VH-VL binders against Pyroglutamyl-peptidase 1 (Pgpep1). Designs and how they scored, part 9

Target 1, 209 residues: Pyroglutamyl-peptidase 1 (Pgpep1), of Rattus norvegicus (Rat) (q76ic5)
Amino acid sequence: MEQPRKAVVVTGFGPFGEHAVNASWIAVQELEKLGLGDSVDLHVYEIPVEYQTVQRLIPALWEKHSPQLVVHVGVSGMATTVTLEKCGHNKGYKGLDNCRFCPGSQCCVEDGPESIDSIIDMDAVCKRVTTLGLDVSVTISQDAGRYLCDFTYYTSLYRGRGRSAFVHVPPLGKPYNADQLGRALRAIIEEMLGVLEQAEGDISCCHQL

## First folded at step 1 (VH-VL)

Design u10 (framework fv_durvalumab)
Fold by ESMFold2-Fast, scan of step 1:
Structure u10 (fold): chain C 209 residues (1-209), chain A 122 residues (1-122), chain B 108 residues (1-108)
Amino acid sequence: as target 1 above (209 residues)
Amino acid sequence: EVQLVESGGGLVQPGGSLRLSCAASGFTFSSYWMSWVRQAPGKGLEWVANIKQDGSDKYYVDSVKGRFTISRDNAKNSLYLQMNSLRAEDTAVYYCARDTRYSYGEYYFDYWGQGTLVTVSS
Amino acid sequence: EIVLTQSPGTLSLSPGERATLSCRASQSVSSNYLAWYQQKPGQAPRLLIYGASSRATGIPDRFSGSGSGTDFTLTISRLEPEDFAVYYCQQYGSTPLTFGQGTKVEIK
């Protein structure tokens, strides 16, 4: 018997600073071409590098799709590997966005927790993806920085009660091309879904909405 | 109180090797990216290398890539720089610095050690 | 890489005077990711300013940073004897991380 498809939302960022072409959005578009198989309704979005836009759009995506998982992808100019971020942080946002704005309180959510961990076991995901033998190195981080990437991640973790992930990719060609990044994202998200489903089967968690 | 103490500098001939150490105290060492920054006599500052909290990611300036290796031992609160095939241009005071670097965002140095002098000369 | 050019190379001033130090980037610095450091002879650098304008912990309010894009300024409103030192700017908006060549503030 057929089961309803599960919704997965994946975002990448638009241009900013020296990134006239943002590797994250290119990677997400490559993922969209590949898809996540017949059991997943994949929805992809390009997010402007703007705090106020993130504050409006990310909660709206959670409401619109009621997704099982939301994955945000951002570029890191210093990275040479694909990095899985374990948590988001509520404060320290001092960098100006594309509209020359930053939060006056330097906080994502007033009176929110200082940090929120993803409910996804990123160590397990990293091990599973590494075992697949992709031509892409995958690593783990506990700090996505204090700019739009972390701000977006925290917003999504807060609204989705930890049911979110953030993946940093290096710039295109340093060293991975668009095709490699798209295939890596597909593998990462497939393993994230697997780990998430196994954990929920074993522990029996309820997500209140 | 945050402290960083470098050691291992000295005089070495071209082609030689040195291993620099940095002993960290007063903070959770395993929670920070760490960097080496050097300064040639009478010149400005040059970032050399940094290393992620768990040692999984390492970055180098092109001039030292393949010759220098950055590493860390979180159990000992220590940062290292293995320097091979040393050249006269590597002569500098080497500083251990706490990096506020994240995968995306901040890459400035809030605490520095006193430095250790490396002289490469025949 | 982004090249940072500091000017002037040397500022000769008396205590009590205002110092204005310039740092210009060869390309726009993303998100105002620009820091300033102070270095005295025989000592390690000390962080003064990060994010172009945020003062580091323990730094006196006579130090202030401003600017955006390619043009940044460090201002010392009223020089104290201990402020005579070399000052470096650093960008962290792109790789590799780069520093300016320094501005020496010396007693007139």
Scores: ipSAE 0.000, ipTM 0.444, lowest interface PAE 13.7, mean pLDDT 85

## First folded at step 4 (VH-VL)

Design fe02 (from f05 with heavy chain T101F Y104R R108Y, light chain S31Y; framework fv_felzartamab)
Fold by ESMFold2-Fast, scan of step 4:
Structure fe02 (fold): chain C 209 residues (1-209), chain A 122 residues (1-122), chain B 107 residues (1-107)
Amino acid sequence: as target 1 above (209 residues)
Amino acid sequence: QVQLVESGGGLVQPGGSLRLSCAASGFTFSDYAMNWVRQAPGKGLEWVSGISWSGGSTYYADSVKGRFTISRDNSKNTLYLQMNSLRAEDTAVYYCAKGEFYYRGSGYMDVWGQGTLVTVSS
Amino acid sequence: DIELTQPPSVSVAPGQTARISCSGDNIGSKYVYWYQQKPGQAPVLVIYDDSDRPSGIPERFSGSNSGNTATLTISGTQAEDEADYYCQVWDYSSDHVFGGGTKLTVL
């Protein structure tokens, strides 16, 4: 009869390198304060910049919450916009993490596909968010790098059968403050859920996309 | 138009001190890690020191730890290398090189200055 | 830190393929970068992230990295490619390690 609230899991990263305070985790905490409305059961997590932790924790989050969507947020020191990542890649992980660990095979999932696209139409999300007139520029990318961000994204895409997204944010104050990033994440995730629900509604009506 | 210009090199006595500067132009200096790389006469490249975009993290080759100090002034677009307790083996051309600290763990140097010669001799 | 070993010299005739090796324990687990240096000039980045080429670098330059050896390959080598070539790696310690350099002679 009554549909339960949708579970949405959102993660940000802990400190690493010169990021003593990681903008991604700050943005996620601002999102948590705002919430995603009464229809969403929002769960937020701070993820250490560690490959082995990601390999254990991300699948566990999928199992624990059975979420409709998992969104990972990471900081990019080179970014000046909020960027929506279209896909994750299975190979090329050569950078050492905070524990000085690197996957021996340099891949995320042995025998997994070379890349996995999100089932979410990021072009549609970007257009919808841009139409809202936020004081934040949103762009699209197909390369999240070959470090913890892409590794985490691929892990989630693989476990969740494409029901994941990755958002890169620039460092705090370059040019957006914490409040602006939190509001941008809320808008982005709300539009992601809208696109996802519309696609699922069309399928239930015998429309294939 | 991206350019790095080193200055401050010269002749110095063993045990002496010298301060190198690198003036950056044509890019947003505060967004990039910076490095010092040296090359002794007729020898290969040797990385000396690196500094993060903010100046919050500094790194040194074992051969210079405790003697050299890297710093930057982002308001002046300038990188510095303070060299103390200089030895004959520190004689080299010192290059300023623009680095990149990427999320990906990338660590290349894509823009280099022309270098400044430091000679440690009596 | 990893120690990188390069041959001190490599000779090739014009139009032939030059291969310059860079050997290091488990170097295939790291990103390798290659620099070209001509006499009296600063180094120029010619390959980054094992095999990627910066804009402006000729297509004849390519790279690979696997196991204990990275290789810079110059196909159809030209006289202007005569230079010293250095490999470099960087890891979490933020220590950049250079190879000893290889003098490429085109004769």
Scores: ipSAE 0.005, ipTM 0.455, lowest interface PAE 13.4, mean pLDDT 85

Design fe03 (framework fv_felzartamab)
Fold by ESMFold2-Fast, scan of step 4:
Structure fe03 (fold): chain C 209 residues (1-209), chain A 121 residues (1-121), chain B 107 residues (1-107)
Amino acid sequence: as target 1 above (209 residues)
Amino acid sequence: QVQLVESGGGLVQPGGSLRLSCAASGFTFSDYAMNWVRQAPGKGLEWVSGISWSGGDTYYADSVKGRFTISRDNSKNTLYLQMNSLRAEDTAVYYCAKGEYYYRSGYMDVWGQGTLVTVSS
Amino acid sequence: DIELTQPPSVSVAPGQTARISCSGDNIGDKYVYWYQQKPGQAPVLVIYDDSDRPSGIPERFSGSNSGNTATLTISGTQAEDEADYYCQVWDYSSDHVFGGGTKLTVL
């Protein structure tokens, strides 16, 4: 019989600085072409590198889709691997965005916690994805920086009660092409959903192995 | 202090109308989904209607769909329930309840004291 | 579409453990929330996300959710715990769904 589809929202960023073409949005578009199978209702969005837009758009996406998971993808110019970010941070946002704006309080959420961890076990996801033998290296990090990537991640972790993830990708061709990044994102998100389902199953169980 | 205060309940004839209000204070009203939950005398809780943080989306139990309209005025921190074509079965205490942050799903953590609606000839 | 079933009443002696069940098809795949309601008062959230307690709720309240049954457990039950208890879930088709409620009597 018909099963309800899981809603998953995935975002990438538009251009900024020297990134006239943002690798994160290219990777998300490649993911969209592949899909996440018949059980997942995938929604993809390009977001501008703008604090005020993120503050309005990200809560609206949570409201609109009631997603089980929201994954944000950003480019890191110094990265050579695909990186899973464990947590977002509330403070330290001093850099000006594409509209030359930064938060007056230099924080994401007034009176919010200093940091919020994803409820997804990123170490488990990294191990599962690595075991698949992809031609893409996946690593983990605890600091997404103090700019739009971390700001977006923290916003989503706060509004989604930790049901969010952030993935950094390297620039296109350094060393991965668009196809490789799309396949890596698909594998990562599939394993994230698997780990999330296992954790939710463990909460509902009386006994464990 | 987070507080919700309902008003507008009373006695009404079958087929009549009532408008309930809920005044919110102590939190950023516009960041939360809001709900109406009712309880008939001596009976259990029944969810009636919900509204998104912006007021852009509204949701109704099948028992009230087409008769009740939920709305909100974020500038006044007030939630409303317009009740039309009332039936004896609508007799209940109506509670205003605060939902989760930006999310229509989940729990309701703050409730008002309730307002009694009696539908009788 | 989901229907939640609770026993109408549960009785325990003071200091005993009370267990209140909430049954629904594959309820273990959903988050369960529990509310306490005393006569003439509004409901109070006592457990959220299956097993978490809001600030101010005593440690004697705990929850679990597995398969087709969620359980609210009150250890060392006190006279002040006498109340009606309701479970609640959410889904896309039915929105907020409440169980029928359980009257806990402490004698």
Scores: ipSAE 0.006, ipTM 0.448, lowest interface PAE 13.5, mean pLDDT 86

Design fe04 (from f05 with heavy chain S57T T101W; framework fv_felzartamab)
Fold by ESMFold2-Fast, scan of step 4:
Formats: structure tokens, C-alpha cells, sequence
Structure fe04 (fold): chain C 209 residues (1-209), chain A 122 residues (1-122), chain B 107 residues (1-107)
């Protein structure tokens, strides 16, 4: 009869290429310091920029925590805003990872859908966060690229039947510092949980994934 | 069979330095966070330092901050603790402890080494 | 920073239930871990994530965590359970915090 805390898993990426310090992992660490309140059991993970590791690790996180929501954070070198990604794509993965590997089929999931949308209404989340008056600009996108960010997002959307989100952050200091990014992530995830809770009455629309 | 073996402990004078090593085997070392935990004679457990799977994030107890440096070499499956400006109160058995898989924010330490004794005395 | 308080000692007769408390402000909002340490040996994880048991740990070990108190429960306590027990949490200040330890004596 005890109501358990809801589990939320948040990931950031480890170092790769020109990003010896990955802004996404720094932002996730700042989020963890703030927490998501007493009703949420927050679990954070630093994930390698490696396709095969993502294919193994992401499903394992879903199994281990049975989370209400999994949020992945990645850095975009040309972004100047925090961006909410609406969907992941199954094909087009040509870039080599940290182990100099890329999928032979350039595909995330054999015979999977071409794209999978998050069940979270990103437009609603963006409006709610903007209304809070944060000193961080939040925008939306429908294309996370065709590298580990999109690959990770698609993997999580597929395994979690759409109960995943992806947030792109700009590099540290361009223009947001670590503290600003952490506060932005907390606000974004809190609003995502609110939108998801309201949509739970409509859960029948999501099982078609 | 998962195993952690510490080495490098010994007797050192106050103000001196020591470098501890922890050799890991039986698991994919690069997939796990690692920790150093110490225990002074007749006292309880005290966490000293932790390091993420990649080595990109390190954290320290206030009592050792600025004096100790944790590091790892994933190619050699080895964890290190560089201890500088040692004080009598640093006298303890130092344990290497395996952390969580790709972890940052949880506290699990599921496998521990046998420990290595560090004695700081004149 | 959270401070964890454990009773310094607990005594039980063989076959009885031992309960070891770990008190801390709002500890129920954190994941709690329990370690067993026998003389001259390294600690052994016996409970993780409040109530989960590692492989090889007997079912008589269980845990709970709510409000300001986490509890390690050992049902049908056996002589080999005599040891020091430590609770531990992860604090978002980047600290792993241990309780002071409880010496369990099985009379």
C-alpha cells in the first residue's frame, strides 16, 4: 500500500572528438545536485559515445529501473539554445564512434519503424518552460542528426515505447554556464513529467508503437 | 571471478606522500565507477574519493580535498590514489571498491579489495 | 550534508529477528546500502537500493527505507551473522556517507 517513488533515468555522454569535456554530462551532473524533488527517484548515467555500448546499455537501464521516463542529454556544437528533440530515426548512421565502429546496416533496429515520436508533447513542454521565465532559450527540433545522439534516442524510444526524451545542449559558455544548463534541465524534466502525467489518462494512444 | 587487489601502503612520515594502486580483474573495468574507502584502526568506514567509468568526473571527501588525487588507467585495469601532505589522521586501511555500472548518482559498492594499510607516524 | 546515526550495538538470541536502524534527515528520499564486516575482513554488500539483495546473500536479510529511518532486518539470526553493519547513502553533494556502524552480537 506504500506508493513508491517514480524512477527517472537521465543520461549524458562521455568525451569524444573535440569534446574532451562533454557539456551534456556536465549539465546532467548539475541536474543531479538540484534533484527532482522527493517524489522522484533520479538515476544518472554517463554513457560512452559507442553504438554497440548504447545498444546494450540503454535496454539494460529500462529493465533495471522500469522508469516512468528516460531523458538523454547530448551536446550540439552549433546549437545556441537548449533543444527538445521530437523524434528519433532508424537509419543513416555513417559516422564512426570512439571505437571506430558504425553499424554495417547504418540502421539502429532491423525492421524497426522509420522514425518514432516521443509520447511527450514537446510543444507543450516548450511553452510551459518558456512561461517560467528562465534565462535560457528552449526550442524544438525534429532531427537530432545521424550520430550517437539520434541513435541513442531511437534505441530508447523503441525499447520504452515512446517514453523517452532527448535534449540537446550547446557547449559550455556558448552562451550558458553549467548552473544555467542544470536549472534548465530540471525545469524541462519537471514539465515533461507533468505533461506525461496528464497524458497517462490517454495511454491507449501510445501502445500503437 | 571479480577481484580487486590494493598495493602501495606502508609507513610514511607526516607531510610525506604515497601512491596506492588497485588492480582489477574478472570484469570490464572501464564500465564501472570506482571508489576509495578507508577505515582508521578501531573506527568506522569513511569514503575518501570516487571516479567515473571514463575518469572524466572525480569527487573527494572534504577531509582529503586538495591533498589526494584519484585517477585510473582503463588500459591497465588499474585505479590509483595519489596521497600528498599526509597527516596522522590519514592512518587507515584503504579499500578499493567497485562502484556502479556507468554510474554517477547512486552509491552502490558491491566488490571490495582486501585493503592496504597506510600508517602516518613519526 | 546528511548525517547517518546507527545504534552502536544490538544483541539478539539465535533464531530471533535483529533490526538495525539508520536514521537521517529525509533518508527515505535516498537509496540506502548496507554492508557487513567481520573482523579482519573487507566489507560485504548485503543490501542495495533500500531492499534488494546481491546474489549469494541469504533471504533472511531484508531492508526498508521511509521517512527518516532505514532498517536492516535479519530474520532467524544465525551465529555467522555476528558482525559490524554499516548503512550508506549517496548525497548529491558528491559524498558517500556512512553510518557509524552497529556491532551485532548473537548470544
Amino acid sequence: as target 1 above (209 residues)
Amino acid sequence: QVQLVESGGGLVQPGGSLRLSCAASGFTFSDYAMNWVRQAPGKGLEWVSGISWSGGTTYYADSVKGRFTISRDNSKNTLYLQMNSLRAEDTAVYYCAKGEWYYYGSGRMDVWGQGTLVTVSS
Amino acid sequence: DIELTQPPSVSVAPGQTARISCSGDNIGSKSVYWYQQKPGQAPVLVIYDDSDRPSGIPERFSGSNSGNTATLTISGTQAEDEADYYCQVWDYSSDHVFGGGTKLTVL
Scores: ipSAE 0.007, ipTM 0.551, lowest interface PAE 8.5, mean pLDDT 86

Design fe05 (from f05 with heavy chain G56Y T101L, light chain S31Y; framework fv_felzartamab)
Fold by ESMFold2-Fast, scan of step 4:
Structure fe05 (fold): chain C 209 residues (1-209), chain A 122 residues (1-122), chain B 107 residues (1-107)
Amino acid sequence: as target 1 above (209 residues)
Amino acid sequence: QVQLVESGGGLVQPGGSLRLSCAASGFTFSDYAMNWVRQAPGKGLEWVSGISWSGYSTYYADSVKGRFTISRDNSKNTLYLQMNSLRAEDTAVYYCAKGELYYYGSGRMDVWGQGTLVTVSS
Amino acid sequence: DIELTQPPSVSVAPGQTARISCSGDNIGSKYVYWYQQKPGQAPVLVIYDDSDRPSGIPERFSGSNSGNTATLTISGTQAEDEADYYCQVWDYSSDHVFGGGTKLTVL
């Protein structure tokens, strides 16, 4: 109701490997068309599949927008459902990115925690979204892999003190089309904001994650 | 000095209840996930339950789901395990273990208490 | 739903290298932790994140993790290394999963 609106940043990835068109960026563009309601200023970004770009850009997005929530979307070729990732991991980044770069330490943040959980209860989000009766199945996962998806998630969780989420989408048409993925992301992020608002009082009892 | 001290163990009859406590000191308790791990006499380690840094998320081994409840009081630096409907197979030393910073889903348990013995017998 | 299998016992002479295996389906995709437990004592974390040592753990302890097998290696094994050793991972369906433990005997 009151202005200005709260900021939410949502990212998708650009092309890589077999994904000449990345389903994550397509889904995020569909979300942008739908918006996130009257109380949210939505900012969307396409992120290159590059470790060094992620290390530079993701902290900059947190600085620029001071967002209430940052959601990262990535495609998983093995997925058949939309998957909510509970945590990001600091180590194990051995795969070469689009610039043929790989972190020398194979870690995201030197001497950082092994992993960082989102402050958002993904189990609660999954249950809420499931009750909406969408034509899209939503599931949860603990491992986003040890590539750009997990690297981006961990970077955002670290910089944003846990106020980040990661959503994996399956490839376009396997089985969901762009419209379905966009509507699913809208529902998921709206429920994430709801769960986050409910849990926000707990932050005053602990350090802001 | 980082330290965890368990208490509340003892002899209890089958079907009974018992509440364990773990007092933490030497670190910012509210920032870390916490776990309960047990060990039956002469047996290996078995994870029982875990709780996120804020207390918002709780997790349980299948063997204790519906019977045990993990909780924490961050203002008192104390972790709890409420054990109901106790069975002979719950007999074990129960350890409190410090988890990961701001995260539950890590295998890391870098500091353990001395343990408290729970014996379920008639 | 991962199960971790360890040999129940391993014996080495003092000064020799001990190797304790921990087998699990696709364990190389997970982070492995190793704990040392002496009789009547609480477990002590000796390796985390496959190969890292906590402060105070001797450099003779090292770890590796690849494919379906993680290994704890103790070089120049000392008498005080005699203990039970447990590997452990975290996974979505089972949370924290421990191996069955390996008793290391130094002669």
Scores: ipSAE 0.006, ipTM 0.450, lowest interface PAE 15.4, mean pLDDT 86

Design fe06 (from f05 with heavy chain S57Y G105R R108Y; framework fv_felzartamab)
Fold by ESMFold2-Fast, scan of step 4:
Structure fe06 (fold): chain C 209 residues (1-209), chain A 122 residues (1-122), chain B 107 residues (1-107)
Amino acid sequence: as target 1 above (209 residues)
Amino acid sequence: QVQLVESGGGLVQPGGSLRLSCAASGFTFSDYAMNWVRQAPGKGLEWVSGISWSGGYTYYADSVKGRFTISRDNSKNTLYLQMNSLRAEDTAVYYCAKGETYYYRSGYMDVWGQGTLVTVSS
Amino acid sequence: DIELTQPPSVSVAPGQTARISCSGDNIGSKSVYWYQQKPGQAPVLVIYDDSDRPSGIPERFSGSNSGNTATLTISGTQAEDEADYYCQVWDYSSDHVFGGGTKLTVL
């Protein structure tokens, strides 16, 4: 008898603005080619740059897969490193999406907390990934911006009770190619799962008799 | 009711062209990846081509690369397959199939059309 | 590049359990989907994600997937279950890969 695989959901974004080809979706496809090993059931999704779609789809992904972890990947035009985002924010969404829509309240969740931190220790993940000696620089950030990247992150953090992560990638070739980004995402997610498992072990130990 | 209806099949000579259409109804067409799957007479299912929800990404089986073009018009809820340089081996029933939400390359196909027959013969 | 092998035919008497195998290298690491096709009809999804049933599919249909073999099981097989059955996985090299199909004959 075999045990079921752990579910991990990873998303990238579709085209928007000057990004006719979105580096985040390219990176996620490269990750899928590599896989996350035999113990992980990896589900990947291309998300439209649309607030209402995010509000509907992200909770549905949590419901459908009951995942150990949901990782969202977005492109940052100003980034030169792969960046791990530590938290999402509930307010400040003034930019129009691909459907020319903007939340009327400029917030993600009415009466929600102002910000939600990931339960994943991003500093620990960053250190572990850096130690692997990849050709890709990984850094940390506390503000994913106030557009669909942060909106998606906050939605997922809220629905998943902090069991989500957001990774910003730079545009393709500036400086990393698709292969490099895929390998970086694989390493990052594997280390995230390791850190989560360790943290859950510690919590379980504290609650045992 | 969720439905897919194919059209455009017929008899064509080797080297000729045909354009298939698939009309979608009963769901938000723009939210789903779409696929073309074919079945030669008396044979099994063969995936031909797939397209992302936005139409920005397209994928093809090696047997049709360079000859077939998949496209979609989300404003008309319609999927297309332009088939050029047709060969006898392309003779098959062509099915339109709805993929999983927002992922064009993986998962299952849960809604299928009735199919349209393409016969390549002289 | 994965190749899926199914037996070309399986025969069962009404009320017996039918088992249709789908063999592929390390298929247990992939999600498997099963389709039923009756003569002159489009395929119908009967199992997704190895073992889940779509709404409207009878409980007598079940699936499993481990190691190098996935299996579709039909308990208490009925005459109406006579059809061709196809397994399918997704592979990054080939996209959607179908098995060759199994003709289930009831009686």
Scores: ipSAE 0.010, ipTM 0.597, lowest interface PAE 8.9, mean pLDDT 87

Design fe07 (from f05 with heavy chain S30D Y59R T101Y Y104S; framework fv_felzartamab)
Fold by ESMFold2-Fast, scan of step 4:
Parts: structure tokens; sequence; C-alpha cells
Structure fe07 (fold): chain C 209 residues (1-209), chain A 122 residues (1-122), chain B 107 residues (1-107)
């Protein structure tokens, strides 16, 4: 009769470009060392920068873990803050991946909506995390780009019916180190879970008219 | 060398039950979604039920919801369809069909078994 | 839910082009699959994702899908192509939906 622990899946990306260190995977490994406490089963994955792998693996992760939340982490070379992405987009994928592939239709799902918003109120998460007084600045975005980051986010939003999030991190040391990024991810995910639980209460009330 | 072999069909009376099996070989069974599709004598194809690669997700046609249960045993490379409360309208050849790699919802069914006949009659 | 409509029969002379339609509301926004079934045999996938051929399917088979109509085209139709043909769509809302089937006769 014991309630099962919440399952949370967090992914980071592997290297792309010659000899590049991907800050997203480093940050996710730091999160794994910290954990998300006793109430959460945390599962972390390194995802290759490959469209076909994402199309296969991301749905499999949703099925394997039946997670309450899937968080994807990617690096943004232009970012100086940790950025919460509000939505993923189905079209515009023109960049070649590590296998020199891009979708022929330049879209993620042929019959999918043009965009899918996360069910998580990212503005609320950003406010809560900022209130914690971390030494990391957190901001909001509505465009994760049109490469593997957005492609992965859309795939997860589609499969999980909006129960996914994407977090962009800046490159290591510009300005945050690995420890700072790991602690920021832990705080962000904890607040995301809190906002999800609040939203589930609100949705239940709406069903009563 | 991908092969699917159905078994368990036969004659049953209305209200009866049958369990169909589909034995898979020649591919990594636990990496693929699986489907049951039926065909009434002289009629077209009708999708009945689907199951994800892990067995964690199942889907059913409205005509069979609450009566049929799809399941799989990945250790035995076998797909099942438990059919309860059978009706004359369920009379059909039942095909096992291989679905998509690691994806529970895509539409391609690239390999089919030979089918097993289920007849529901008094 | 989408409903798929196919003509019940199509006749073509050997060597001529056969065209089999599959009509459904906004079917052009969905991936379409085509199956060939000969008497006493299981269905065989001949086209997937609107226009792609599985390994081993002759080049004379092609597909298209736009607006409200998907089409299976068989160029230079041969006697061995005589069969029933079924279209099928999938999406996250409707699952797998089959058309009623078309009997292709090669005279």
Amino acid sequence: as target 1 above (209 residues)
Amino acid sequence: QVQLVESGGGLVQPGGSLRLSCAASGFTFDDYAMNWVRQAPGKGLEWVSGISWSGGSTRYADSVKGRFTISRDNSKNTLYLQMNSLRAEDTAVYYCAKGEYYYSGSGRMDVWGQGTLVTVSS
Amino acid sequence: DIELTQPPSVSVAPGQTARISCSGDNIGSKSVYWYQQKPGQAPVLVIYDDSDRPSGIPERFSGSNSGNTATLTISGTQAEDEADYYCQVWDYSSDHVFGGGTKLTVL
C-alpha cells in the first residue's frame, strides 16, 4: 500500500562540434550527485545530438519511467543566465545533427500542433526560484531555437501532453561553475514539482464547473 | 526472418471467452509496439488493440473496450489478447502485427502473422 | 475521429496506371499507409508515411497525400498486382483507422 516515489527524468546532451564539452550534461551529472531528496526517483540520461535518436529514445523514457516530469537541459552559447523555456515548436529544423541528418519535412511530428506549451507555469517557477536567493540568475524564454534542444523539447511535450520542461544553461564558467548549475537545477526542478502539484489541484476544481 | 505466429482461435458461443497468442521471432520483440488487427469474413481490416514496447501503455478500439485485454510477456517473446463477453460481431480472422521501434503510437505495421480464426456462433 | 473512404473497386488493363483514392477530412495532415492483400494471405505493407516504399516493394508503387485525398498509384500494372488495397492513418487522437478497401482487377 506504500505510495511509490515520484519519478523524474532529466536529460543533458552529449558533445557536438569537435572536442566541445557540453555544459548541459555536466550540470545534469552535478544534479545527479545532489539528488532530489527521498520522495523522488531521479533518472538521468545523456542524449546524443541526433534527431533520430531523440525520436526513438524520448518516448521510450516516458514509457519506461511513467514520470511525473521530464526535464531536458541544453547549453546556449549566447546565454549568461539559466533560462526556462515555455514552449517547443514543430517546424524549422534545418540544421544537420551529428550524423549529418535533418528531418526531410523539417518538422518534429507530421500531424502535431505547430507549438506546445509546457503545463508548468514557468513565470511562477522563475519567481519562486528567484525568491530562494541563489547565486544564479534565472530568466524566461519562448524560443529554444530550431535545433536538437527545441526538437527534444517538442518531442517530450507531445508524448507527455505538456508535462515536460526545458532549461538552457550557459557554458561552464561563463559565468557559473558546475556546482552552481547543479544546485540551480535542483532548485528549479523542486519548484517545478511544486507548481505542478498546485496546478493539478486547480484543474480538479475546474472540472466541477 | 521476422516471423509472427498466431494461435488460440476457435469456435465459441456468444458470451464466451478466448485467449489468443502471438509468438514472435527474428527481431528483438521487447523493442517494438505490437498490434491486433481483425478481419470479418468478406470484410475489411479493423484495428483492435495496441501495446507499447514495454507493455506500459495499451490502447483499444471502442468496439472492444471493457471486453478485450491486450498484454505481452517480453521474456517469452509473446503477445496476448484476452477476449471476454464475445459477440457474433467479433467473428473474424485475428492478425498479430509488428508496430514501431520504441514508440507506442506510430502507424506503421510492417510484418503480419498468418492470422487465427475466431468464430462466435451458437 | 476520421473516416476513410475508398472506392470499392478499380479496374485497369495490364500495363496501364491504376489509381486508388483514400478520402478523409484533412488527411493530408496525417501519415498514410497502404496495404496489399491477396486472397487467403495476410496484408503486406506497400507504402508507409504517405510515399515511402518498404524494402522489396517494386518502384511501380507510389503514394501521395494532400488536402482531403491520399492516392496509391501503380504504374505499368501487372497481373500479380490484382488484390485488395487498404489505406490506413494514424494520429495521437484516432489511433489506427483503415479505409473500407478497394478491389483492384487487372483485366
Scores: ipSAE 0.008, ipTM 0.458, lowest interface PAE 12.6, mean pLDDT 85

Design fe08 (from f05 with heavy chain S30D S54N G55S T58I; framework fv_felzartamab)
Fold by ESMFold2-Fast, scan of step 4:
Structure fe08 (fold): chain C 209 residues (1-209), chain A 122 residues (1-122), chain B 107 residues (1-107)
Amino acid sequence: as target 1 above (209 residues)
Amino acid sequence: QVQLVESGGGLVQPGGSLRLSCAASGFTFDDYAMNWVRQAPGKGLEWVSGISWNSGSIYYADSVKGRFTISRDNSKNTLYLQMNSLRAEDTAVYYCAKGETYYYGSGRMDVWGQGTLVTVSS
Amino acid sequence: DIELTQPPSVSVAPGQTARISCSGDNIGSKSVYWYQQKPGQAPVLVIYDDSDRPSGIPERFSGSNSGNTATLTISGTQAEDEADYYCQVWDYSSDHVFGGGTKLTVL
């Protein structure tokens, strides 16, 4: 009651291509129903599959909420597991978005680093979540692809100084249903917050020494 | 403590040139896109030009394209507008306005200077 | 490119709710910003991203944006709210586009 709530922002994507219903936004809505407990002020957003909207909206969400963590969720048609992405990439964006737009330089941030790693130890998160015995398999990746998922991730990693995460989900029912994905996201984000808190405690301990 | 201060306005004849400056303080200037917005006497606001944090992206309103040049010097926390081939309709108070973020210069203009008056008249 | 239309003037009594509209084709798909300008002063951002208030802006200011109309709402309007109000959108095809402005008179 006396301690201020931590702000956490979670996004999913709207429809695109063959995904008339985007599993990522469905999963995020299931997460919203569950919440992240009383200590977290959870804000969820549906993001259009549009480069220009991402470049405007994602930095604005960082400024509006000053969040401790921003998690982006996207669907991968080739995925069969829930995948934690370790890093985003600045270049290679050749695919046209829902407005038939593609960045002219095929890059996310001019003069930005070629790649940015999340400050979150995804290997630790994956291990913790796997230990919980969920019905859902969780794996890790270093390549979110070169479309809106990676573009959004890189934008958030750049603006938030690495304090962001990206989670890929498979399409609904292939093999996980909406409820399973929502519970998986809750577990993943709770473990991400735990890993961040541990890392911040370790830094404080080293400073004391 | 965030502040923008414009200077360089004045009276100029049609066809003449002026260079406006905007000195920024109290924030990390090179993290933000910057804009010039003008207002003719008794009229509304009109966006003139914008520049990204590193000068990699530069935008102009059609009414000034080819005549005005926006630039910035991040080492001096200063934004510039070089105005050439000035016309009577360019008479306005010119405001310097802080954009929202970095590359692509998003829509928010949250801090504005006091403005500097440019009068184009014989 | 979008064109934004505002009523030239709106009048309200002190303590009443003022509503200022900003109309544009499919404006609900864009983020809308609102600025307050008092005579002889620079504009002040009062609403960003349709409905969010900057730090220091009173809670009586709120915004909405849907379909073809965005609205700035000032509840419990005070004499000090008398000013010109401008809506503005940003998109990558239109750049920054301002409405013509609305003079709010608090009688």
Scores: ipSAE 0.000, ipTM 0.435, lowest interface PAE 15.1, mean pLDDT 85

